# Ledger of designs, part 38: VH-VL binders against Pyroglutamyl-peptidase 1 (Pgpep1)

Target 1, 209 residues: Pyroglutamyl-peptidase 1 (Pgpep1), of Rattus norvegicus (Rat) (q76ic5)
Amino acid sequence: MEQPRKAVVVTGFGPFGEHAVNASWIAVQELEKLGLGDSVDLHVYEIPVEYQTVQRLIPALWEKHSPQLVVHVGVSGMATTVTLEKCGHNKGYKGLDNCRFCPGSQCCVEDGPESIDSIIDMDAVCKRVTTLGLDVSVTISQDAGRYLCDFTYYTSLYRGRGRSAFVHVPPLGKPYNADQLGRALRAIIEEMLGVLEQAEGDISCCHQL
Short names: E, the ipSAE of ESMFold2; O, the ipSAE of OpenDDE; V2, 0.75 times the mean of E and O plus 0.25 times the DockQ between their complexes.

## First folded at step 23 (VH-VL; framework fv_durvalumab)

Design up3 (from un5 with light chain L95I; at its last fold request DockQ between E and O 0.92; V2 from the best seeds 0.89)
Fold by ESMFold2, fold request of step 24:
Structure up3 (fold): chain C 209 residues (1-209), chain A 120 residues (1-120), chain B 108 residues (1-108)
Amino acid sequence: as target 1 above (209 residues)
Amino acid sequence: EVQLVESGGGLVQPGGSLRLSCAASGFTFSDYWMSWVRQAPGKGLEWVANINQDGSYKWYVDSVKGRFTISRDNAKNSLYLQMNSLRAEDTAVYYCVKELPYESWAFDYWGQGTLVTVSS
Amino acid sequence: EIVLTQSPGTLSLSPGERATLSCRASQRVSNSWLAWYQQKPGQAPRLLIYDASSRATGIPDRFSGSGSGTDFTLTISRLEPEDFAVYYCQQYSHIPYTFGQGTKVEIK
């Protein structure tokens, strides 16, 4: 009589460099306060800026929750908009993390594809969110950088067969405050779920006898 | 009943080598990350190394990196620690540890330990 | 690395009393990924609490954990004779995984 609740995992990053208070984690904490409605079981995690922790944690979250969507949130120090990332990249990881470590292979998955696109139609999501008239600007990118954000995104796309998204947020107060970012994340994730539900509904309709 | 039985400890001189073994039973060994944790006599606990399910990730505390190698043989339900270039500060009881699954990887079950003594 | 400082170093109490053990981290422990272990002389440690507040399998409900961020607490509501031991906290959010120095709970 009751549809299973959709599991959604959302992550932010812990402190790094000049980000003693990481806007991405603050935004995710605001999202947790708001929730995603009674039909969604929302799980949030803070990811320490450590490649090894990402390598272990992301697969574990996919296994534990079997989520319908995983959204990773990261901060971009120079950004002034909220950015939806279309794809993650496998190689080019040379920067050291908080443990002064980088992967020896310099890639997320040995012999994996060069890039993986999210199955979420980010152009559609961006358009839908813009129609809502949010007080934040939302843009699209195909390059999450070659550091922990992109590493996390690719790893998650690989494990989740593309059912993952990455959202970059600007630093707090430059120009958006925590409340604005939290509400923006909620709206973005709600539209992502909507786009996924429409695609799955179409598949179900086509397979009806 | 989960059981972890360590062996291979003993007295060794500085610069020497030992290979520790841990025989596991009572759980599906290949499903879990495993750790070695040590405790110097009368002292506290120190995480030494861990290894994932298929051995593709092996992580070490800095003080043993380059000298110790963790490995596993899933067909034999066995965990190993090859210890080379041993130093006096490596003297400890070494525990074989099964970690909790998923993201809550606390140290779930511990063996009774095997004593390694490094002394001239 | 995260340094865990436990207090007090020794806690002298009588059976039936409440024990409160503290663990303070040098920086924030992400996601409350902190565990508590009990160790009796000549024995291996035993997992009591993980994720700050979740009891491990088979652990009596007189053991409870709480806290987040940098401050964590283990409480034993009514000490039993078998509870006199050394207790360690341990974080597993940041590499390397580290333990506190221990709190000895002893008979007053």
Scores: ipSAE 0.831, ipTM 0.910, lowest interface PAE 0.9, mean pLDDT 91
Fold by OpenDDE, fold request of step 24:
Structure up3 (fold): chain C 209 residues (1-209), chain A 120 residues (1-120), chain B 108 residues (1-108)
Amino acid sequence: as target 1 above (209 residues)
Amino acid sequence: EVQLVESGGGLVQPGGSLRLSCAASGFTFSDYWMSWVRQAPGKGLEWVANINQDGSYKWYVDSVKGRFTISRDNAKNSLYLQMNSLRAEDTAVYYCVKELPYESWAFDYWGQGTLVTVSS
Amino acid sequence: EIVLTQSPGTLSLSPGERATLSCRASQRVSNSWLAWYQQKPGQAPRLLIYDASSRATGIPDRFSGSGSGTDFTLTISRLEPEDFAVYYCQQYSHIPYTFGQGTKVEIK
């Protein structure tokens, strides 16, 4: 009996500022070409660098797909490694988006927690991915910044009860090309799914006791 | 069958106010984003405002910001547009519009519209 | 805002002919979040296509949409008498949502 495919949603961001082509979206497109295996139903979306889009789209994606995992990919202009974000933050969003908009409350969720940690053991993921010997370096971060990346991450963490991840990638070609980033994302997401499965198995065993 | 019925249109002087209403039926009203779209006589279409399921998000075209307020009453299956400080350029047929669910935000059902005329 | 430019302004054709309508966006439309509407005189618009290529419920198969990025097309494979109307494209990728100026399909 073919195990029902579980949905995974992966997003990248569209152009902003000097970035006519956003490395995150390019990486996600490469991931789409590669796929996540036959057991995963992969859905990819480009997110305009707009708060309102995030406010509407992220909840909608959780509702539509009931995904086992939502992974958001963003670009960090200063990064030289692929970075796994551990925590999303609710407040401090003051920067204007591409529509010259900023939430009046400067927060993601009114009266929401100050921060939300992903339920994914990112340290374990980082370690596992590193062991694979990819030509991409992976690091960990506790803070994705106070702009659309973290706004998206927190929103998704909140809606998905922590079943979300955010991955920062360097600009395209600095130092990694599109293919490298795509392969890195695939490896990272596969390891994330593995870690999640293990965590769920451990909980199930504890309840049978 | 999905039905959207607008009301409240009419003639108003510049600077005046008008409240439009839309009665929705034939679908679970509270599950959908709703919009107002307007069309000036002999002109194209312009999105005016939309509102999410619970009213926590209200978005507007710039030309109506600070003047128009979109709201909804899910218990009454009703959408509203409070229009203040009306201008001649606000003259249009106003359509109550249902949006598609999830990530598709196209307008799948339209009311017949209600005419708002702003004239001295 | 994203400006949508439709072409041609007017398309004069006979019943049975193929109609091709273009919609060009000033900026990239993410995820092909573009819709097409038909409007007849004195009537509200009717959704034809959403997400660039998805046909709305009850829409005949002679209507099809294609395109991505900045260039989108609505095709009517064989014009029926009832298809003579104004057609609008609309993007919902960015706030504010915007419409094209419309293309009138008229009888030659």
Scores: ipSAE 0.930, ipTM 0.963, lowest interface PAE 0.5, mean pLDDT 96
ESMFold2, look of step 23: ipSAE 0.778; ipTM 0.894
ESMFold2 (binder alone), look of step 23: mean pLDDT 93; pTM 0.948
OpenDDE, look of step 23: ipSAE 0.859; ipTM 0.925
ESMFold2, fold request of step 24: ipSAE 0.829, 0.801; ipTM 0.909, 0.900
ESMFold2 (binder alone), fold request of step 24: mean pLDDT 93, 93, 93; pTM 0.948, 0.948, 0.949
OpenDDE, fold request of step 24: ipSAE 0.929, 0.929; ipTM 0.962, 0.962

Design up4 (from un5 with heavy chain D31N; at its last look DockQ between E and O 0.94; V2 from the best seeds 0.75)
Fold by ESMFold2, look of step 23:
Structure up4 (fold): chain C 209 residues (1-209), chain A 120 residues (1-120), chain B 108 residues (1-108)
Amino acid sequence: as target 1 above (209 residues)
Amino acid sequence: EVQLVESGGGLVQPGGSLRLSCAASGFTFSNYWMSWVRQAPGKGLEWVANINQDGSYKWYVDSVKGRFTISRDNAKNSLYLQMNSLRAEDTAVYYCVKELPYESWAFDYWGQGTLVTVSS
Amino acid sequence: EIVLTQSPGTLSLSPGERATLSCRASQRVSNSWLAWYQQKPGQAPRLLIYDASSRATGIPDRFSGSGSGTDFTLTISRLEPEDFAVYYCQQYSHLPYTFGQGTKVEIK
């Protein structure tokens, strides 16, 4: 009757542009303090804003941890809500990273699908989190923006067979502080795990003939 | 039991070329990223290049981009560094290095090195 | 690129003493992705510590690492005769990967 812990990997981004302190990494550090309960083995990483590092790191994290869910957190400078991204996109990566580099192919995976949807029902997660009454607005998006956020998301969806999510957060204090963002991330990830467990439970129930 | 044995160093004039080789044994060579690290005489260490398991990713320090090419032959358990347009500042002992796996990319095992001298 | 500055340049100590070596980064090193190496004359470097505090295989427990962000420390709790060498720190969080200039630990 002893259930195995779920491995969950959560990442934020390091500094870039005007973001000397990246709200996404701060939010992930607050999440780490809170934890995801005794049934979850939470691993957090800060991703340097470098395409080459993403290309090496993301597959390595999937291999090392065999996680049930990988959640990437990024900052959206113009956003005022926390945004759940439904899918990642393979092509259009023209922006230079912190090393002044972009992929020569301008894509994540040569000959990969144009987009990959997360297997997580983001509409259900958004609805469930909203009913919790947190003082953080949560919305949904189909477009993570064709830079390191979307690049990381697609790479992770590809390697993890869709068991990945991306959450955009606004900059600190515009309007949410670090504590609010951390609690929002916890609530969102807990609901993502819940949605995944319900889907798995439904499959198990269908096997009873 | 891990062994890395470099060869191919020597004296060469500026503008010349050398090919370094590294024979690996005692581990599953194809499972690891490999690096070249160099040390100029009496100086510190400089990472030069690395290559992933199947050779699809090759990364270089800026000072050698376009002049050096890292490669590997997994069937022969061998790592290579083709060095073209050599300069005096490339004079160093060159070490073949096995990296740690996953996200901890420290330099795990080192060969004894091969000396490259670029001088007229 | 991240410049690593080690201090002191030379540390003169006797066997049995505690050695404390400093490595300061010019910008924050992510995830404590910092390693320490030992190099003796005529030999290749040897990995001691990776991820700031994890000992490599076969490294005795008198070697310990600590720190995060920009400030990292290698401690040798009681120096043995074989510990007199040059020590390098190295970061692998940001490209290009870089080493410090070294700290020589010598017999006093």
Scores: ipSAE 0.796, ipTM 0.902, lowest interface PAE 1.1, mean pLDDT 92
Fold by OpenDDE, look of step 23:
Structure up4 (fold): chain C 209 residues (1-209), chain A 120 residues (1-120), chain B 108 residues (1-108)
Amino acid sequence: as target 1 above (209 residues)
Amino acid sequence: EVQLVESGGGLVQPGGSLRLSCAASGFTFSNYWMSWVRQAPGKGLEWVANINQDGSYKWYVDSVKGRFTISRDNAKNSLYLQMNSLRAEDTAVYYCVKELPYESWAFDYWGQGTLVTVSS
Amino acid sequence: EIVLTQSPGTLSLSPGERATLSCRASQRVSNSWLAWYQQKPGQAPRLLIYDASSRATGIPDRFSGSGSGTDFTLTISRLEPEDFAVYYCQQYSHLPYTFGQGTKVEIK
């Protein structure tokens, strides 16, 4: 009996400001071409740099796909490495999006926790990916910034009970090309899935004792 | 069968107010985003406003901001549009519209519309 | 806002012919979040296609949608008498949601 494919949702952001091409979406498109193997049902979405879209789309994706993991990809203009974010934050959103909008409360979820950690051991993921010898450097961060990236991440963490990840990528070509970023995402997500599987197995074993 | 029935349209003077209502049936009303779309006589379609499942999110086209208020009563399966400070350019057939679920936000069901005429 | 431009303004065809309608967006429509509607005189619009290529429930297979980015197409493979109407495209990628100005398909 072919084990039902487990869904993974991956998102990237659309154009922002003067940047007609967002490296995060390019990376996600490359990932889509590569795939995550036959056991994973991969769904990819472009997210406009808009708070409203995030508020509507992210919950909808969790509901529609019941994914085992949602990975969000964003670009960081200052980054020179692929960065795994460990934590999302609820407050401090003052920057205007592409529609000249920001939450009136400057928060993501009313009465939500101040921060949410991913249930994924990002340190373990980072270590495992590094041992693969990819031509991409991976680092870890505790703060995705107080803009659409962190807003998206917190929303997803909140809806998915921590089963989300956020990956920052450098601008395209600085230093990595699209293919490199795609391969990096694939490797990272595969390791994330592995870490999640191990964690679930350990919990199951503890409950049987 | 999904049904959307608008009411509350009529003739009103500039600066006046109207409240449109939409009675929904044939689907779980509280599970869907709802929109108002209007069409001026002999013209195209214009999205006016939408509201999420529980009313916590409301969005408007700029031309009606501050004047129109979208709301819903899920217990009554009803959608509303309070229109204040009406202008001649607000003259249109107003459609109550159901949105598709999840990430597809197209309008899968429309009411027959109610005519609002703003004239001195 | 995203401006949708439909072409042609009017399409004069006979029953049995193929109709091709274009919708061009002023900027990229994300995730192909574009819909097509049919409107007959005195009636409300009817959803035909959503997400650029997904046919709505109850819509005949002679209607098909294609496209991505800024260019979208509605095709009616073989026009039936009941297909003569005005067709609108709509994007729901960005607020405000916007419609094209419409294409009238009329009988030649």
Scores: ipSAE 0.579, ipTM 0.851, lowest interface PAE 1.1, mean pLDDT 94
ESMFold2 (binder alone), look of step 23: mean pLDDT 93; pTM 0.947

Design up5 (from uo4 with light chain S32E; at its last fold request DockQ between E and O 0.93; V2 from the best seeds 0.90)
Fold by OpenDDE, fold request of step 24:
Structure up5 (fold): chain C 209 residues (1-209), chain A 120 residues (1-120), chain B 108 residues (1-108)
Amino acid sequence: as target 1 above (209 residues)
Amino acid sequence: EVQLVESGGGLVQPGGSLRLSCAASGFTFSSYWMSWVRQAPGKGLEWVANINQDGSYKWYVDSVKGRFTISRDNAKNSLYLQMNSLRAEDTAVYYCVKELPYESWAFDYWGQGTLVTVSS
Amino acid sequence: EIVLTQSPGTLSLSPGERATLSCRASQRVSNEWLAWYQQKPGQAPRLLIYDASSRATGIPDRFSGSGSGTDFTLTISRLEPEDFAVYYCQQYSHLPYTFGQGTKVEIK
């Protein structure tokens, strides 16, 4: 009996500032070409660098797909490694987006928690991916910044009850090319799914005792 | 069958106010984003404002910001547009519009529209 | 804002002919979030296509949409007498949502 495909949603960001091409979206497109295996129904979306779009789109994607995991990919201009973000933050958003907009409250969710951790053991993911011997270095971060990346991450963590991840990638070609980023993203997401499955299995076993 | 029925249009002087209403039926009103779209006589279409399911998000085109307020009453299956400080350029047929669900934000159902004329 | 430019302004054709309408965006439309509408005189617009290529409910198969990025096309494979109208494209990728200026399909 073919196990029903579970949905995974992966997003990248569109152009921002002087960057006509956003490395995060390129990486996601490469991932789409590669796929996540036959057991995963992969859905990819480009997110404009707009707070209002994130506010509407992210909840809609959770509702539409009922995904087992939502992975957001963003670019970090200062990064030289692929970075797994462990935590999203609710407040401190003051930067204007591409529409010259900023939330008046400077927060993602009114009266929401100050921060939300992903339920994914990112340390375990990082270790597992590193052991694969990819030509991409992976690191961990606790803070994705106070702009659209973290805003998106927190929104998704809040809506998905922690079943979200955020991956920062370096600019394209600095040091990794599109193919490398795509392969890295695939490996990371596959390991994330593995870690999630293990965690759920452990909970199920504890409830049967 | 989905039905959207606008009301409240009419003639108003510059600087005046009008409140448009839209009565919705034939679908779960509270589950959808709703928009107002206007069309000046003999002109194209312009998105004016939209509102999410519970009214927590209200977005506007720049030309109406600070003057227009979109709202909804889900218990009454009603959409509203309060228009203040009306200008001649606000003269148009105003359509109540239902948006598609999820990530597709196209306008799948339109009312017949209500005419607003701003003239001295 | 994203400016949508439709071409041609007017398309004069006979029933049974193929109509091709273009919509060009001033910047890339994300995820093909583009819709097409038909409007007849004295009527509200009617949704034809959404997400660039998805046909709305009840729309005949002679209507099709294609395109990505900045260039989108609406095709009417065989014009019926009732298809003579104004057609608008609309993007919902960025706020504010914007429409093209319209293409009038008229009888030759």
Scores: ipSAE 0.930, ipTM 0.962, lowest interface PAE 0.5, mean pLDDT 96
Fold by ESMFold2, fold request of step 24:
Structure up5 (fold): chain C 209 residues (1-209), chain A 120 residues (1-120), chain B 108 residues (1-108)
Amino acid sequence: as target 1 above (209 residues)
Amino acid sequence: EVQLVESGGGLVQPGGSLRLSCAASGFTFSSYWMSWVRQAPGKGLEWVANINQDGSYKWYVDSVKGRFTISRDNAKNSLYLQMNSLRAEDTAVYYCVKELPYESWAFDYWGQGTLVTVSS
Amino acid sequence: EIVLTQSPGTLSLSPGERATLSCRASQRVSNEWLAWYQQKPGQAPRLLIYDASSRATGIPDRFSGSGSGTDFTLTISRLEPEDFAVYYCQQYSHLPYTFGQGTKVEIK
C-alpha cells in the first residue's frame, strides 16, 4: 500500500515597486513544471508584497494543507548565490509594502520569540545539494533582511512549528536563468524532505526501544 | 441554511452616524472572515471592510478609514459596522458577507442588504 | 488598486444561446483569485465562480470560468430564462479587493 502523499507548499513573491518580474515567482513556476515526484502534492502560491496579505495567507495555507514543509522563495537584489535562511526574526519591520503599510507593532507575532530557527538542518541541506554538482552556488544566511521575506518566514516558522524554510534567489540572469533556479529549488526541496525524513526516522527508531 | 440579516439602515444627515448590524445563522460564525460590501443605487459593488475570526484584523477601503469601524460579537453571532461622519457618497445598500475560508477569499454568502441614505 | 474592466457592457441574447463574458485586470491577479457573481434586480449578488474556475456550491454546470493573469472569462453554455441578470467579476489577490463594473445579460 502506498503512503499518503506529502503536502508541500512553496511560495514566491509578486512584483515589487517598478519591477514587473520577480525572480522568486518565476523560479517557483519552473519548480511547479518540474514537480517533486509522485509522492508529493506540491502547492504553489504567489504572495503579493503586502504585509496584511501575508498575515492572512500564511496561516491559511498551513491550515488548509497541513503541509509537511512550507518553503518560501524570495529575491535578493544583491545576491549572486541561492541562499538558505536558517532563521526568521520577529521584530524590526519598518519598510512600507506595496500598499504603503507596515505593521504598527513592527513585529510578526506580538509576544513571540525574537527569532525562530527552522527545524531543517540547513548546513546539511547545503552540503548535500553542493555534492550534486549543480551549476548553481548555494550558501547559508541567518539574516533574511527584515522586510516581507523575513516577515513571511517568521510567520510561517511560528505557525508551522519550525517546519518552514526560506530560500533567497538572485535576480534572473544575475547570474542564473529561470531553468537553473527552478532545478536548484527542486534539488534543495528534495534534500530538505530527505533531511526531515531522516530526522523522523531517527525518532521512530528510538520509540521502537 | 446560511442566513445573514442586516438591519440599522435609514435616512441620516451628512455628518451623522448609523450603526449597522448583521445577524448570522446556519454556520459557525466565529470560523470565518466577514465583510461589508456596498452598492450605491444603480451602481456597482464596492468592498468596504472586513474582519477576521477574533477581530484582531480589521481592514478598510481608504474612503472609509477613520470614519467606519467594523466589529463582531461571536457570542451573539453578529457583525457590526459603525458609520460616523457620513457623507452623501456613502449612500448605498450595505451587504453583510461571509467570506470563503482559507486562501479563497471570495464573497460566499450575502445578506439581503440594508439601505443607508445620506441627505440633507 | 487593480481595476477590473468587463466587456461587453450589455449582452443581448436569446434563451438557449451561449454567453461569453470577459473581465480584464489592470494588473496580474495572483493565483487566479478572481470570482464571478450574478445579481438580479432587487436581490443581493450570488457567488457563481471562485478561484477563476471553481463553481460555488449549488451552481449549475452550465456556468464555467476560465483565465489567469489579466484575462478572465465567464461562460454560460446554454442560457436559461433565470440567467438574465447583471454579472460582476471581483479580484481578491491585492488590497483593496475590487469589482468590475458589470455586464448586463438581457433578453434579445
Scores: ipSAE 0.840, ipTM 0.913, lowest interface PAE 0.8, mean pLDDT 91
ESMFold2, look of step 23: ipSAE 0.790; ipTM 0.899
ESMFold2 (binder alone), look of step 23: mean pLDDT 92; pTM 0.942
OpenDDE, look of step 23: ipSAE 0.859; ipTM 0.930
ESMFold2, fold request of step 24: ipSAE 0.831, 0.825; ipTM 0.910, 0.905
ESMFold2 (binder alone), fold request of step 24: mean pLDDT 92, 92, 93; pTM 0.944, 0.945, 0.945
OpenDDE, fold request of step 24: ipSAE 0.930, 0.928; ipTM 0.962, 0.961

